# Ledger of designs, part 34: VH-VL binders against Protein NifQ (nifQ)

Target 1, 180 residues: Protein NifQ (nifQ), of Rhodobacter capsulatus (Rhodopseudomonas capsulata) (p20629)
Amino acid sequence: MLHFPDPFATGPGPVIPAEALGFILAQGLRECAAGLGPLTARLGLSGADLAALRDRFAPGLELPDLDLPRPEAGPDQQAIETLILWRAGVATPEARWLAAILARRSMETRHLWEDLGLPSRPWLSGMIAHFLPGLAAANARNMRWKKFFYRQICSDAAFSLCLSPSCDDCDERAACFAPD
Short names: E, the ipSAE of ESMFold2; O, the ipSAE of OpenDDE; V2, 0.75 times the mean of E and O plus 0.25 times the DockQ between their complexes.

## First folded at step 19 (VH-VL; framework fv_necitumumab)

Design v2 (from u6 with light chain S30K; at its last look DockQ between E and O 0.66; V2 from the best seeds 0.81)
Fold by ESMFold2, look of step 19:
Structure v2 (fold): chain C 180 residues (1-180), chain A 122 residues (1-122), chain B 107 residues (1-107)
Amino acid sequence: as target 1 above (180 residues)
Amino acid sequence: QVQLQESGPGLVKPSQTLSLTCTVSGGSINSRDYYWSWIRQPPGKGLEWIGYIYYSGTTRYNPSLKSRVTMSVDTSKNQFSLKVNSVTAADTAVYYCARETIFGTITPFDYWGQGTLVTVSS
Amino acid sequence: EIVMTQSPATLSLSPGERATLSCRASQSVKDYLAWYQQKPGQAPRLLIYDASKRATGIPARFSGSGSGTDFTLTISSLEPEDFAVYYCQQRSYWPYTFGGGTKAEIK
């Protein structure tokens, strides 16, 4: 079986974009084992997509729920997925898988890198820069990614669907930028 | 099984707008899992990807044509459409609509319409 | 834009012979390359995707290989129905681009 390093170990290791996908799979598996739902629902992908993702980035890893279809998504998830698909700047399968995964995990309550099971925000940003270069370029101000997605949705007329009552998540806050 | 069929005028005058519609049967175009594309082939020549439209209405166009091309979807009629403005003889081609699967088993264009010839002539 | 270059432009062979068709990309497209067959008056038909995976219903005599910039379609023993035009297409980068085609003709 593949070994996934401890995401909270002391000191940063180098960002390895393909290893980030391993952390994401491991997080989905932990949530599946915890009874939170099938792997397809946790990651926003069909069983067929999960199998193909596994074959490319974690060959030999056993995954559950590979016979299940892609789950339905609410309007915010759909809007973020559509944004990332368009902004990615590439047409690769991994960019498409990540668009679905990032949109789905943005529906969770913690910071996006935490809900992805990544060791840190630099791991998220490094993965995006590698697989989704157009998206990385669009976030030149280094906003936290979940806040960036919601701000883009609220400020883009084509993506003006926003469920936040006051659009607080669309506001720039000191925590969204790490100028320090 | 999904089937795609192009329709529209076969003859268009120079400087006018070419308009085509693709009717989809056996499946819904209102889906997160597919891009709906137009591809053209001038007689005796190769294939040129024109662009896609997504169910949301978002589009991507080949930069070689972007200033002249628009696409739209009509989910109530299960159709998507292509307009090419300011046509010249260079736009004479067989126009195909095609489906690409972008989630599920990600697959290139495996469903095509039969194609419709559009001739641009004075 | 990624330029896809196919060679040869025309391949004149007899049934039963082995055909080797080349496709070269101007930059790496990883392994996200497709091959299509097109017969006169018909839409293209998907043969191979992801460089080497046969589409559903495609006979085993068709095989694809390569990665990065250099790709090959091989037809191990040509059948009469295989005489057609073959196109490669990359789908790593926007815009999608096709090669200029290789016409397989009966000698």
Scores: ipSAE 0.849, ipTM 0.921, lowest interface PAE 0.8, mean pLDDT 88
Fold by OpenDDE, look of step 19:
Structure v2 (fold): chain C 180 residues (1-180), chain A 122 residues (1-122), chain B 107 residues (1-107)
Amino acid sequence: as target 1 above (180 residues)
Amino acid sequence: QVQLQESGPGLVKPSQTLSLTCTVSGGSINSRDYYWSWIRQPPGKGLEWIGYIYYSGTTRYNPSLKSRVTMSVDTSKNQFSLKVNSVTAADTAVYYCARETIFGTITPFDYWGQGTLVTVSS
Amino acid sequence: EIVMTQSPATLSLSPGERATLSCRASQSVKDYLAWYQQKPGQAPRLLIYDASKRATGIPARFSGSGSGTDFTLTISSLEPEDFAVYYCQQRSYWPYTFGGGTKAEIK
């Protein structure tokens, strides 16, 4: 059995997994309220998944779009989702929900932690370490997560859905390990 | 209504390869919402999870069988398959294919095939 | 892997009686525990998932409880068709693992 360090013991700030998910939901709701689309489309989950996620981490929170199906995803999003699910190291619904959310939010334009509505990158890394310990272990060099995802799907034959260039062809390779 | 059906030879000789196919009807294998699994049950014994295959072809195998198991998916035929290499008498079992719902109403194995007995004998 | 232990191995009861089946995990699987019923010559049928949620079409006499490492399946009043083998299964960790089963037989 793989041993994963406590992600909340290494950072200077308190990271609570449930709070991290709260930030993510809040960000999605803000975007929904701004007319950018339904919450399901913003987070890449069905209404049923959102309801279940809410019930587990934010009971009593009113959410829209709970009757909507899971939104469609492009090939890159699908590939990233598949990667995260496979790398998660656990089979919990939390891991699956987070995999879908991370994949969907990776389609946005800013840093992943920003687009998730998290306070900082360490929050993202801490959340991943908690819910997706296998994924955290796979990113041993602390690569920026979005870049890490694309590197993985582009280099692994099992994930042939990659439309992005390899890391060797990336103009921002030097920034992959840039400070937070 | 989703239905699963196992097919393949019921008799395999030792050291040969066991090969089974699961045909899915009433629903598409090409979905992000499901894992497609194989589970086996030796006569009079319990259940052992063999592994799953995803619509994308991504697989996960039980470590106990990893070195001998290969799964594949054919979305055009709405089928997924299991191969077990170098079989022994210990591989004699009823083999089930099953569906797991991993998004939406997340449930474990909610749909099963009827199972097919595979006997390993010389 | 997570070891699932079921007890008792055999449960002899009469129709109308209450059945209590136990399942223990070697470590916490939270509430991601399922129960299956298997009759002779048939595939397992999902009864309970997430420790306490009844699957579609499952009679109310079946109920599940527990969290962490200890789980219970209860049949409030056994019907003749309920005499079968019951398996628990965890789905928190890879690989998925099943218990050894409890056989409910008619006394």
Scores: ipSAE 0.879, ipTM 0.950, lowest interface PAE 0.5, mean pLDDT 93
ESMFold2 (binder alone), look of step 19: mean pLDDT 92; pTM 0.940

Design v3 (from u6 with heavy chain R60K, light chain S30R; at its last look DockQ between E and O 0.59; V2 from the best seeds 0.80)
Fold by OpenDDE, look of step 19:
Structure v3 (fold): chain C 180 residues (1-180), chain A 122 residues (1-122), chain B 107 residues (1-107)
Amino acid sequence: as target 1 above (180 residues)
Amino acid sequence: QVQLQESGPGLVKPSQTLSLTCTVSGGSINSRDYYWSWIRQPPGKGLEWIGYIYYSGTTKYNPSLKSRVTMSVDTSKNQFSLKVNSVTAADTAVYYCARETIFGTITPFDYWGQGTLVTVSS
Amino acid sequence: EIVMTQSPATLSLSPGERATLSCRASQSVRDYLAWYQQKPGQAPRLLIYDASKRATGIPARFSGSGSGTDFTLTISSLEPEDFAVYYCQQRSYWPYTFGGGTKAEIK
C-alpha cells in the first residue's frame, strides 16, 4: 500500500510548489508572446482552468486566452494525462491541472523540466511530489519523468493508446536513470 | 441538457452479481473533462462513493468495495456500467450514477440519475 | 479515508428561520468541500462547491463557508421546500467521502 503525503504540506525541500507553477506559467507566456500559439495550447488547459490556476497560485497575474476552450490532444498526450490523473493519489484540481500540463509539455522535445521552464529536474520532482504524491511514489527509482510516462503507458494494458516502443526496446534505456 | 438514467434489475439474490447500466443523454461520455461515478445510498442512510470510470476505461474504486466492483464504459452506446459481485443484504441501496467535471469549471457531482433501488434478498 | 462528520443530525426549525449546518473533516481538505440537498425519493442536488461557490440555479439564501476541517452551510431564511437532508462531501482525497447528513425538518 502506497503512502501518500499530505498534498497541502510544504516539504522540507528547497522546492516551493507555487513557485514551480509560476515558472511553468512564465514559460508558457514566453512561448505565447513568441507566437508559438495561445497559452491554452502551450499548457494543455482551457481558459477556465488557467484562470482558476492563476487565482489560486498567482492572483493578479494577467493571462491571455482565458476565453478559449481546452485544446485537443493527441493519443500519447491523452494517455499520459490519463496515467498521471490515475496515479496522482489525490483528487485536487491542482493535481488535475498539473497532470494536463505535464502531459502537454511531454510532447515537446527537450527534457520535461526544461520545457516546463523549471530551473532543474529536482524542481520538477519536488513539484510532482507535492501535487501528485502517488505519481512520485510510483517513480521510486527516480526515472526521468518523460521516459517514466512512456514506460507506464506502453507497459500497462489499461493504456492502449501508447504509440511508443517499450523500454526494453528503447536505445536510450541507459539514459533513463542518468544523472541530472 | 445532460441526463443520466440508471437501469438494471431491482432484485438480486445473495452471492449473485449486481449489474447496472447508466445511460447518458444530452452529452458525450467520450470526453476528457468528466469522471463518471457510481454512488449508492442504503435505505435511510448516507451516501457512499463506489468509484469512477474515465472515457478511456480507466477506473478508480472505493477500497471498501474494490475487490467486488467492476466498471466498464461503452462509448458507442454512451453508457457506463457497474458490477458488484457476491452481494449481500448490505448491498441493498439506491444506486446513482453521476457526472463529475474534472476540467474547465471543475465541479463535484453536478448531474445525477434519478437512482435505482436494488434489493438483495433470497 | 477522510471522515466527514455533520452536526446536528436533526435540525428542527420553522419557515423563515435561519439554519446553520456544520461539517467537519478528520483532516484538512482545504476548500474542496461540497454541499448537497436531498429530498425524499430524489437524487442529491449540488448546492455549494469549493466551500462557498453556489452551483448554478441555487438561490442566494444558501451560502457556504469554511476551510480546512470546519465548514458551514447557512440557509438565511428557510423556505418550505428547504426542509430536506443535507450532505457534505470532500473531494481532496480518494475515496470521496460524504458526511452522515443533517435532516432539516419543520418544527
Scores: ipSAE 0.882, ipTM 0.952, lowest interface PAE 0.5, mean pLDDT 93
Fold by ESMFold2, look of step 19:
Structure v3 (fold): chain C 180 residues (1-180), chain A 122 residues (1-122), chain B 107 residues (1-107)
Amino acid sequence: as target 1 above (180 residues)
Amino acid sequence: QVQLQESGPGLVKPSQTLSLTCTVSGGSINSRDYYWSWIRQPPGKGLEWIGYIYYSGTTKYNPSLKSRVTMSVDTSKNQFSLKVNSVTAADTAVYYCARETIFGTITPFDYWGQGTLVTVSS
Amino acid sequence: EIVMTQSPATLSLSPGERATLSCRASQSVRDYLAWYQQKPGQAPRLLIYDASKRATGIPARFSGSGSGTDFTLTISSLEPEDFAVYYCQQRSYWPYTFGGGTKAEIK
């Protein structure tokens, strides 16, 4: 019996968490080529981190900006990065790289999966479940990820007036609370 | 060059609180790129990770010790501290503070203090 | 938590000999495995991380290999200063755990 792939399949393939890192790098490279800033600034990682991430998930991929340090981060980015590090559930370098990447891309205004260059929200959730299992478990109500991050960091602020300035001051407030 | 130095009492009575401070020089403790850890070694025995503290004040503790341990940072003094409550003879050990790089060239504990022996006895 | 088992407990060798130290994890830690050296009265020193990467300033005679659950530290030709205790450590999972150590001593 002959067996071969279905040439007429039109749906997206299954989520492959390691491939999500490839989509993220590709999005960063597109933004770098568009003049939006160095790859380190787009992804929130140093050149050394990017080289190590590339070597593990996209070996042979040519990357710019590998001599640059990690950029500074504003308070919301720092808080989200800290949250993800703390809730990751594992101690791996991938969890650390993703904490920085997710925090940095959460500063953008569109859906998080879109600003990561991922094909869909299931790709984002599948990647988080694989690399950040503690974070996935903490979002048991399956909230949209940016909404979840901002609710978590504001609830720990001890100030009732903290409404997550980027989300409340954001011209894209509906996007922060929309389905991802 | 970064240097770490432990300080605190070398003798603690049973049921009391062990309290240690690590002073960091040659680098800032207020950094997104490092975890600051305590690790202990009973005399003639192996190493046990106690936990880390991050510049933000967030911590992670070894579950075997979690109910008895707390850590804190003081960025103005470039120091981080360990408290172990309700100590027994089993807490007699050399206590090390150590740095871990979590961003950049991610590495495990590459900088250690010299260690300080804490003895728990009557 | 991940149990790290080192063998042998003691390795008796002469200077110039090859040393082979084993470390086994109770579950896969992929390649997130470090090796430390500890001399009497001193803090541990990082030798190897990520199973095979030499830390800064570590001589080429030290090498690491393995992945998953089985790891090896090799010292190609022992120097007098290499007689010490060696610990492995996994850093894939919380809490971090160390092996019980292998003491390399003069035969």
Scores: ipSAE 0.851, ipTM 0.920, lowest interface PAE 0.8, mean pLDDT 88
ESMFold2 (binder alone), look of step 19: mean pLDDT 93; pTM 0.951

Design v4 (from u6 with heavy chain T58S; at its last look DockQ between E and O 0.68; V2 from the best seeds 0.80)
Fold by ESMFold2, look of step 19:
Structure v4 (fold): chain C 180 residues (1-180), chain A 122 residues (1-122), chain B 107 residues (1-107)
Amino acid sequence: as target 1 above (180 residues)
Amino acid sequence: QVQLQESGPGLVKPSQTLSLTCTVSGGSINSRDYYWSWIRQPPGKGLEWIGYIYYSGSTRYNPSLKSRVTMSVDTSKNQFSLKVNSVTAADTAVYYCARETIFGTITPFDYWGQGTLVTVSS
Amino acid sequence: EIVMTQSPATLSLSPGERATLSCRASQSVSDYLAWYQQKPGQAPRLLIYDASKRATGIPARFSGSGSGTDFTLTISSLEPEDFAVYYCQQRSYWPYTFGGGTKAEIK
């Protein structure tokens, strides 16, 4: 499932935000094939979580590393994961899986939608709006998602860690609020 | 095997604060993989979820109780606690602590304490 | 808040009979529905999660089905120890909500 329909295509065809999860799995598989680590480490989930996610969104897809435990996470990843769990606005397994995936992929260097293997930022925003509606509402200023996460965890006294400046406190503010 | 045990006073006067502690054994409360919840059951009635606390101290409360409820964790004692302020007779219930698995095999409340009856009476 | 409605309120049957318990959600909860058994003086016990998955150690006579708004717990052949109160719980939306219960009692 490397190439999925555009979820924002015009016309009567369904926009299927769940297809975004297929792209995310496919990106993880590409990274495994490139020798970057086991699928659990690439996506921040245990093999059991990956199997359940696969069974729901990509049934029949063969995945490696399904016997591996959930990988450890550094403090920024933990803080972003906790933020997303709380702000999701729903209690579903999809919200929990995405909290882990979004936190893990935020540790990468490119734009979050790129590191998720999504076709564009609107795909990321559409997926978040569908599965994590509270998180979507919290980003009313339409910031780039990774910068939004770091701003949120830096502004919360309970997190005590700030590994990057917020968009409001940096000279790159224009880039934070630019369109894709 | 993970085991949960509630403790606290069984009788509380109206307008006072109800305070309960759950002690966890056989597993660590300091884990990304679990929510630690309180659930109550008035005598002869159904179950009401009160809220959860996460290892980080992050909480979520049932809106029906939110203004009166606080939870906390003490990872050094492997305990989490519930306070309900300004109690009335409506808060008389058996109070359970319970574990929910949120990563791994995502599972609803699979481990419960035995429950402790708290009576609100003058 | 999602209202969970269970029926019947009481189910009077004999050991060996088939029990069918219903749970309806006020809006779709996907398949994120759990069933618990509670005996007098005891904490609830998880039976079924995700509508149809048996929890560890739960006998095969317990099965769950349904998705969206309508869910069923089936006990294929009642044992004496199965006479208890059964609760459903949705876990799609905060706050978590439980049904009012179905009491299975000896006819």
Scores: ipSAE 0.838, ipTM 0.913, lowest interface PAE 0.8, mean pLDDT 87
Fold by OpenDDE, look of step 19:
Structure v4 (fold): chain C 180 residues (1-180), chain A 122 residues (1-122), chain B 107 residues (1-107)
Amino acid sequence: as target 1 above (180 residues)
Amino acid sequence: QVQLQESGPGLVKPSQTLSLTCTVSGGSINSRDYYWSWIRQPPGKGLEWIGYIYYSGSTRYNPSLKSRVTMSVDTSKNQFSLKVNSVTAADTAVYYCARETIFGTITPFDYWGQGTLVTVSS
Amino acid sequence: EIVMTQSPATLSLSPGERATLSCRASQSVSDYLAWYQQKPGQAPRLLIYDASKRATGIPARFSGSGSGTDFTLTISSLEPEDFAVYYCQQRSYWPYTFGGGTKAEIK
């Protein structure tokens, strides 16, 4: 597996990417068990993607819904996914899976790290730094990730699908850079 | 079965623009699961990845060609195109279009066009 | 960019013999390495992906191994139709890069 330095190693401790993915899968499974929908819909991946992800990071883990296709995505979700893929800086399947997951979970209502089931925002940033180094580098000001995504898709003419207001008009602009 | 077919002029003069189109049949370009790529091969030489275009129009180019390459996609025609500006003899090659599967059964280039030779000559 | 180096440049063998082709990456590409076969006048054909997975329709005599920087394509017993040029390709980093190719020719 590709290794990238952890920019948060001096903070709350080093982030282990495989563990981060474990948290994400656990959160998805909890939601699935709660009847919120199939795991594929919760994480934005097909059964085949989930199986492949499992085989790489959590061999032997039983997952539901592995026979289901990739779920539908709204325009914002698609735009975010495309943005992340383009910004990733790598071409690995891991990057692609994570891009899909991040895009899907950005459609939830809480902070992205919360909706991913991660312990804190640094966990998210560390995971992104590892799997999506180009994306990590693009967020040089350490903006909250969900807001960062929307800012990017709304400001870039290539992403005309953005339904969110511009950051300049956002009343919560200051919150985008709020301490963790 | 998915099929790809390159089309365009086989002869281009130096400093002009090379223009090719790839027509996809047996499947839709309008899919989140694929990158649509161009790859070239000079006569008797190896393969060089030129770039890809996504269904949404998002592109990535090889840095070696970035300044001269433009790709476009036409989902209504199920086609995507390549333009290479300011061509020289070094751009003489067989040009292939290919499909990469980036989700699901993630695979590299599993479907290729037959290739089209483009010769740059005065 | 990642430099892919293939060896040998030319491999002269007879039908029925075992062929071993090497591909080396300038840095680790994990297992995201593919092998292609190209016959004269034809497009490359995917043989192996993810270092060791055979593509659909590829005969069992083709196998791939390796991870990180060193990879091998093995043809257990060469058939006449296997004499061709073989390319490796990494897909870990942009831009995608190919090796220079190994030509398997009949002795």
Scores: ipSAE 0.850, ipTM 0.927, lowest interface PAE 0.6, mean pLDDT 92
ESMFold2 (binder alone), look of step 19: mean pLDDT 93; pTM 0.947

Design v5 (from u6 with heavy chain T101D; at its last look DockQ between E and O 0.37; V2 from the best seeds 0.71)
Fold by ESMFold2, look of step 19:
Structure v5 (fold): chain C 180 residues (1-180), chain A 122 residues (1-122), chain B 107 residues (1-107)
Amino acid sequence: as target 1 above (180 residues)
Amino acid sequence: QVQLQESGPGLVKPSQTLSLTCTVSGGSINSRDYYWSWIRQPPGKGLEWIGYIYYSGTTRYNPSLKSRVTMSVDTSKNQFSLKVNSVTAADTAVYYCAREDIFGTITPFDYWGQGTLVTVSS
Amino acid sequence: EIVMTQSPATLSLSPGERATLSCRASQSVSDYLAWYQQKPGQAPRLLIYDASKRATGIPARFSGSGSGTDFTLTISSLEPEDFAVYYCQQRSYWPYTFGGGTKAEIK
């Protein structure tokens, strides 16, 4: 807590990717306080997994809804979650938690960094580069992240094949990196 | 409670395909929350992770085996399967199937099958 | 891939003694390190996850420590049932990799 800034504050300062999870939790808490649903529904993780994320990245932050299960997801959210898990480039818990969170927040209508409660778009890209290096590498053309996700989950035959373990296993590798 | 059970031939000839099935009971493999994995152990040796399959059919394989391995899932039978092509004596091992909780904090393999020995011999 | 190196290969001790098992990763795996116990003819059993957290039902005599590249499993006072092979495993990087094992045997 002494080295973690207030998760409800935004302001000038460098991008610190490890602190991004605190801002994401704070946004979920603001939405809970606004009556938009339980924290698990806002962030796409179970209460137990949110508590574990809190303990690692925002220790001492009080969270509601810790007894609730992971919510169900529609097909677009499932597809984005699968994409991020597949492309993360690492196996860490934070990469997996972010796969769920990024997929869930991509269902919202504003810019992804805004709906995550991050201070700016560079915070989103910095967080992804730090925790999800394979995903960052896959967006080499630097598309807006939500646009990139929807382009990648396109259901044409080439993209379906490119969900294999690497793009080098895919005869139509160009579909894995298609821009908008 | 979830249980995993391996099945398949115990003896396979060199250069043929090893084929195993894991049957899951007490829970569904059609879940966003789990990877379904294969791990093997040559007799008297250590453990090697082979790979996982997700309910959607997406897979990840150990690069050491990637050219020879395929996995599949059959959600209607609550089963997932492993094929290892072009086997040699080096593929003789006990083969385990296991479940991994993707989003949980506990290190991954919370349920294991009992293992099945596959011997590659002429 | 991440190479996990365990030492010693064999640990010869008597019941009641303290066992100390080492595991080294070829690069940092943070604290995403598990320890398993395996007895002959059985699947591995999870003992410790996240370097230091005991899995459900694991007795307090088992403890884990370390982070980054260097990890230790300690069994404070060996029971007869603790003579087995112990493996470490990292969860930070694909592919998952296991150490070569430490066999705890009766002296």
Scores: ipSAE 0.798, ipTM 0.891, lowest interface PAE 0.9, mean pLDDT 87
Fold by OpenDDE, look of step 19:
Structure v5 (fold): chain C 180 residues (1-180), chain A 122 residues (1-122), chain B 107 residues (1-107)
Amino acid sequence: as target 1 above (180 residues)
Amino acid sequence: QVQLQESGPGLVKPSQTLSLTCTVSGGSINSRDYYWSWIRQPPGKGLEWIGYIYYSGTTRYNPSLKSRVTMSVDTSKNQFSLKVNSVTAADTAVYYCAREDIFGTITPFDYWGQGTLVTVSS
Amino acid sequence: EIVMTQSPATLSLSPGERATLSCRASQSVSDYLAWYQQKPGQAPRLLIYDASKRATGIPARFSGSGSGTDFTLTISSLEPEDFAVYYCQQRSYWPYTFGGGTKAEIK
């Protein structure tokens, strides 16, 4: 069994991974209903992936767009997805789905936890700790996740697809470690 | 239909480098949906996963072989390659390349090459 | 790494008989367990994935069950072409690991 670090060792309560995924799906569905695009495009998964994810975490939930293919991704999204997959430390389908979702939602404009529809950043960190333990361990300084992703893809030669500046040149460096 | 084919020398001397190439046809290596793996099988023994390479060049190796293994990908040729350094008799095996679907149905190794025997002998 | 243990090492049966093969993981791998068939001189062929899902083109006589640490491959009625070596494989953890194999041979 996977060892999941407690992201709330000093916080309120443990994060329930299934609930976190519920929030993510709910956010995607809200955006679909608002006409922002199909669920596949909102979460970066194919219909088949969404169906499988549903079957595992939210059986019986009706989802749209299950017949659509995996949407295309820009270079930054691809790089982030690749990073997360590689850093995950596990090979589970859940890790792979979450990697795709996190990469896609990192393309949005707000904090990653906000764009995922999660209640707070600790929810995101808890979910990552559960499904992507290697990634959680890599962010030992508790950097904001979106910024952490970009830092990683920009600094690592293995991820040459980075279009973002280095952290040293970032005006918001201090904000990367801001309190939740 | 996707097909994989291993190629390379069938005989390697001890301490030299084993080098193999897998050629993929009927599908593109340049895809986000697949890991491209090498697996080996010593004669009369079981299977050992060597590692995978992603379309982007990202790799993961079995810790048992990490120090001696290098993989590369050439998307222009639709090929990926395996190198094993400092080989010994223990590296004598049939070497397979295989595809893993990491999204969609997320099937494990669904397509395999026919395998190529590499013998390490002086 | 996860150690996969298959039993028995050899299974001697006659055509038409039921074959039951066991695979055990050193720790839970959820349902992320696959079964492969390998005939002499051939590459392994995927039979079952996710413990119980039959791969495309695999006959109905092949079935998989189990979760966590204990898994079973069942061949309801052996055909002559089913005498081969069978391997299980976990894909929950890196590195991927295979069992030692079970050889189904004709009695």
Scores: ipSAE 0.851, ipTM 0.930, lowest interface PAE 0.6, mean pLDDT 92
ESMFold2 (binder alone), look of step 19: mean pLDDT 93; pTM 0.950

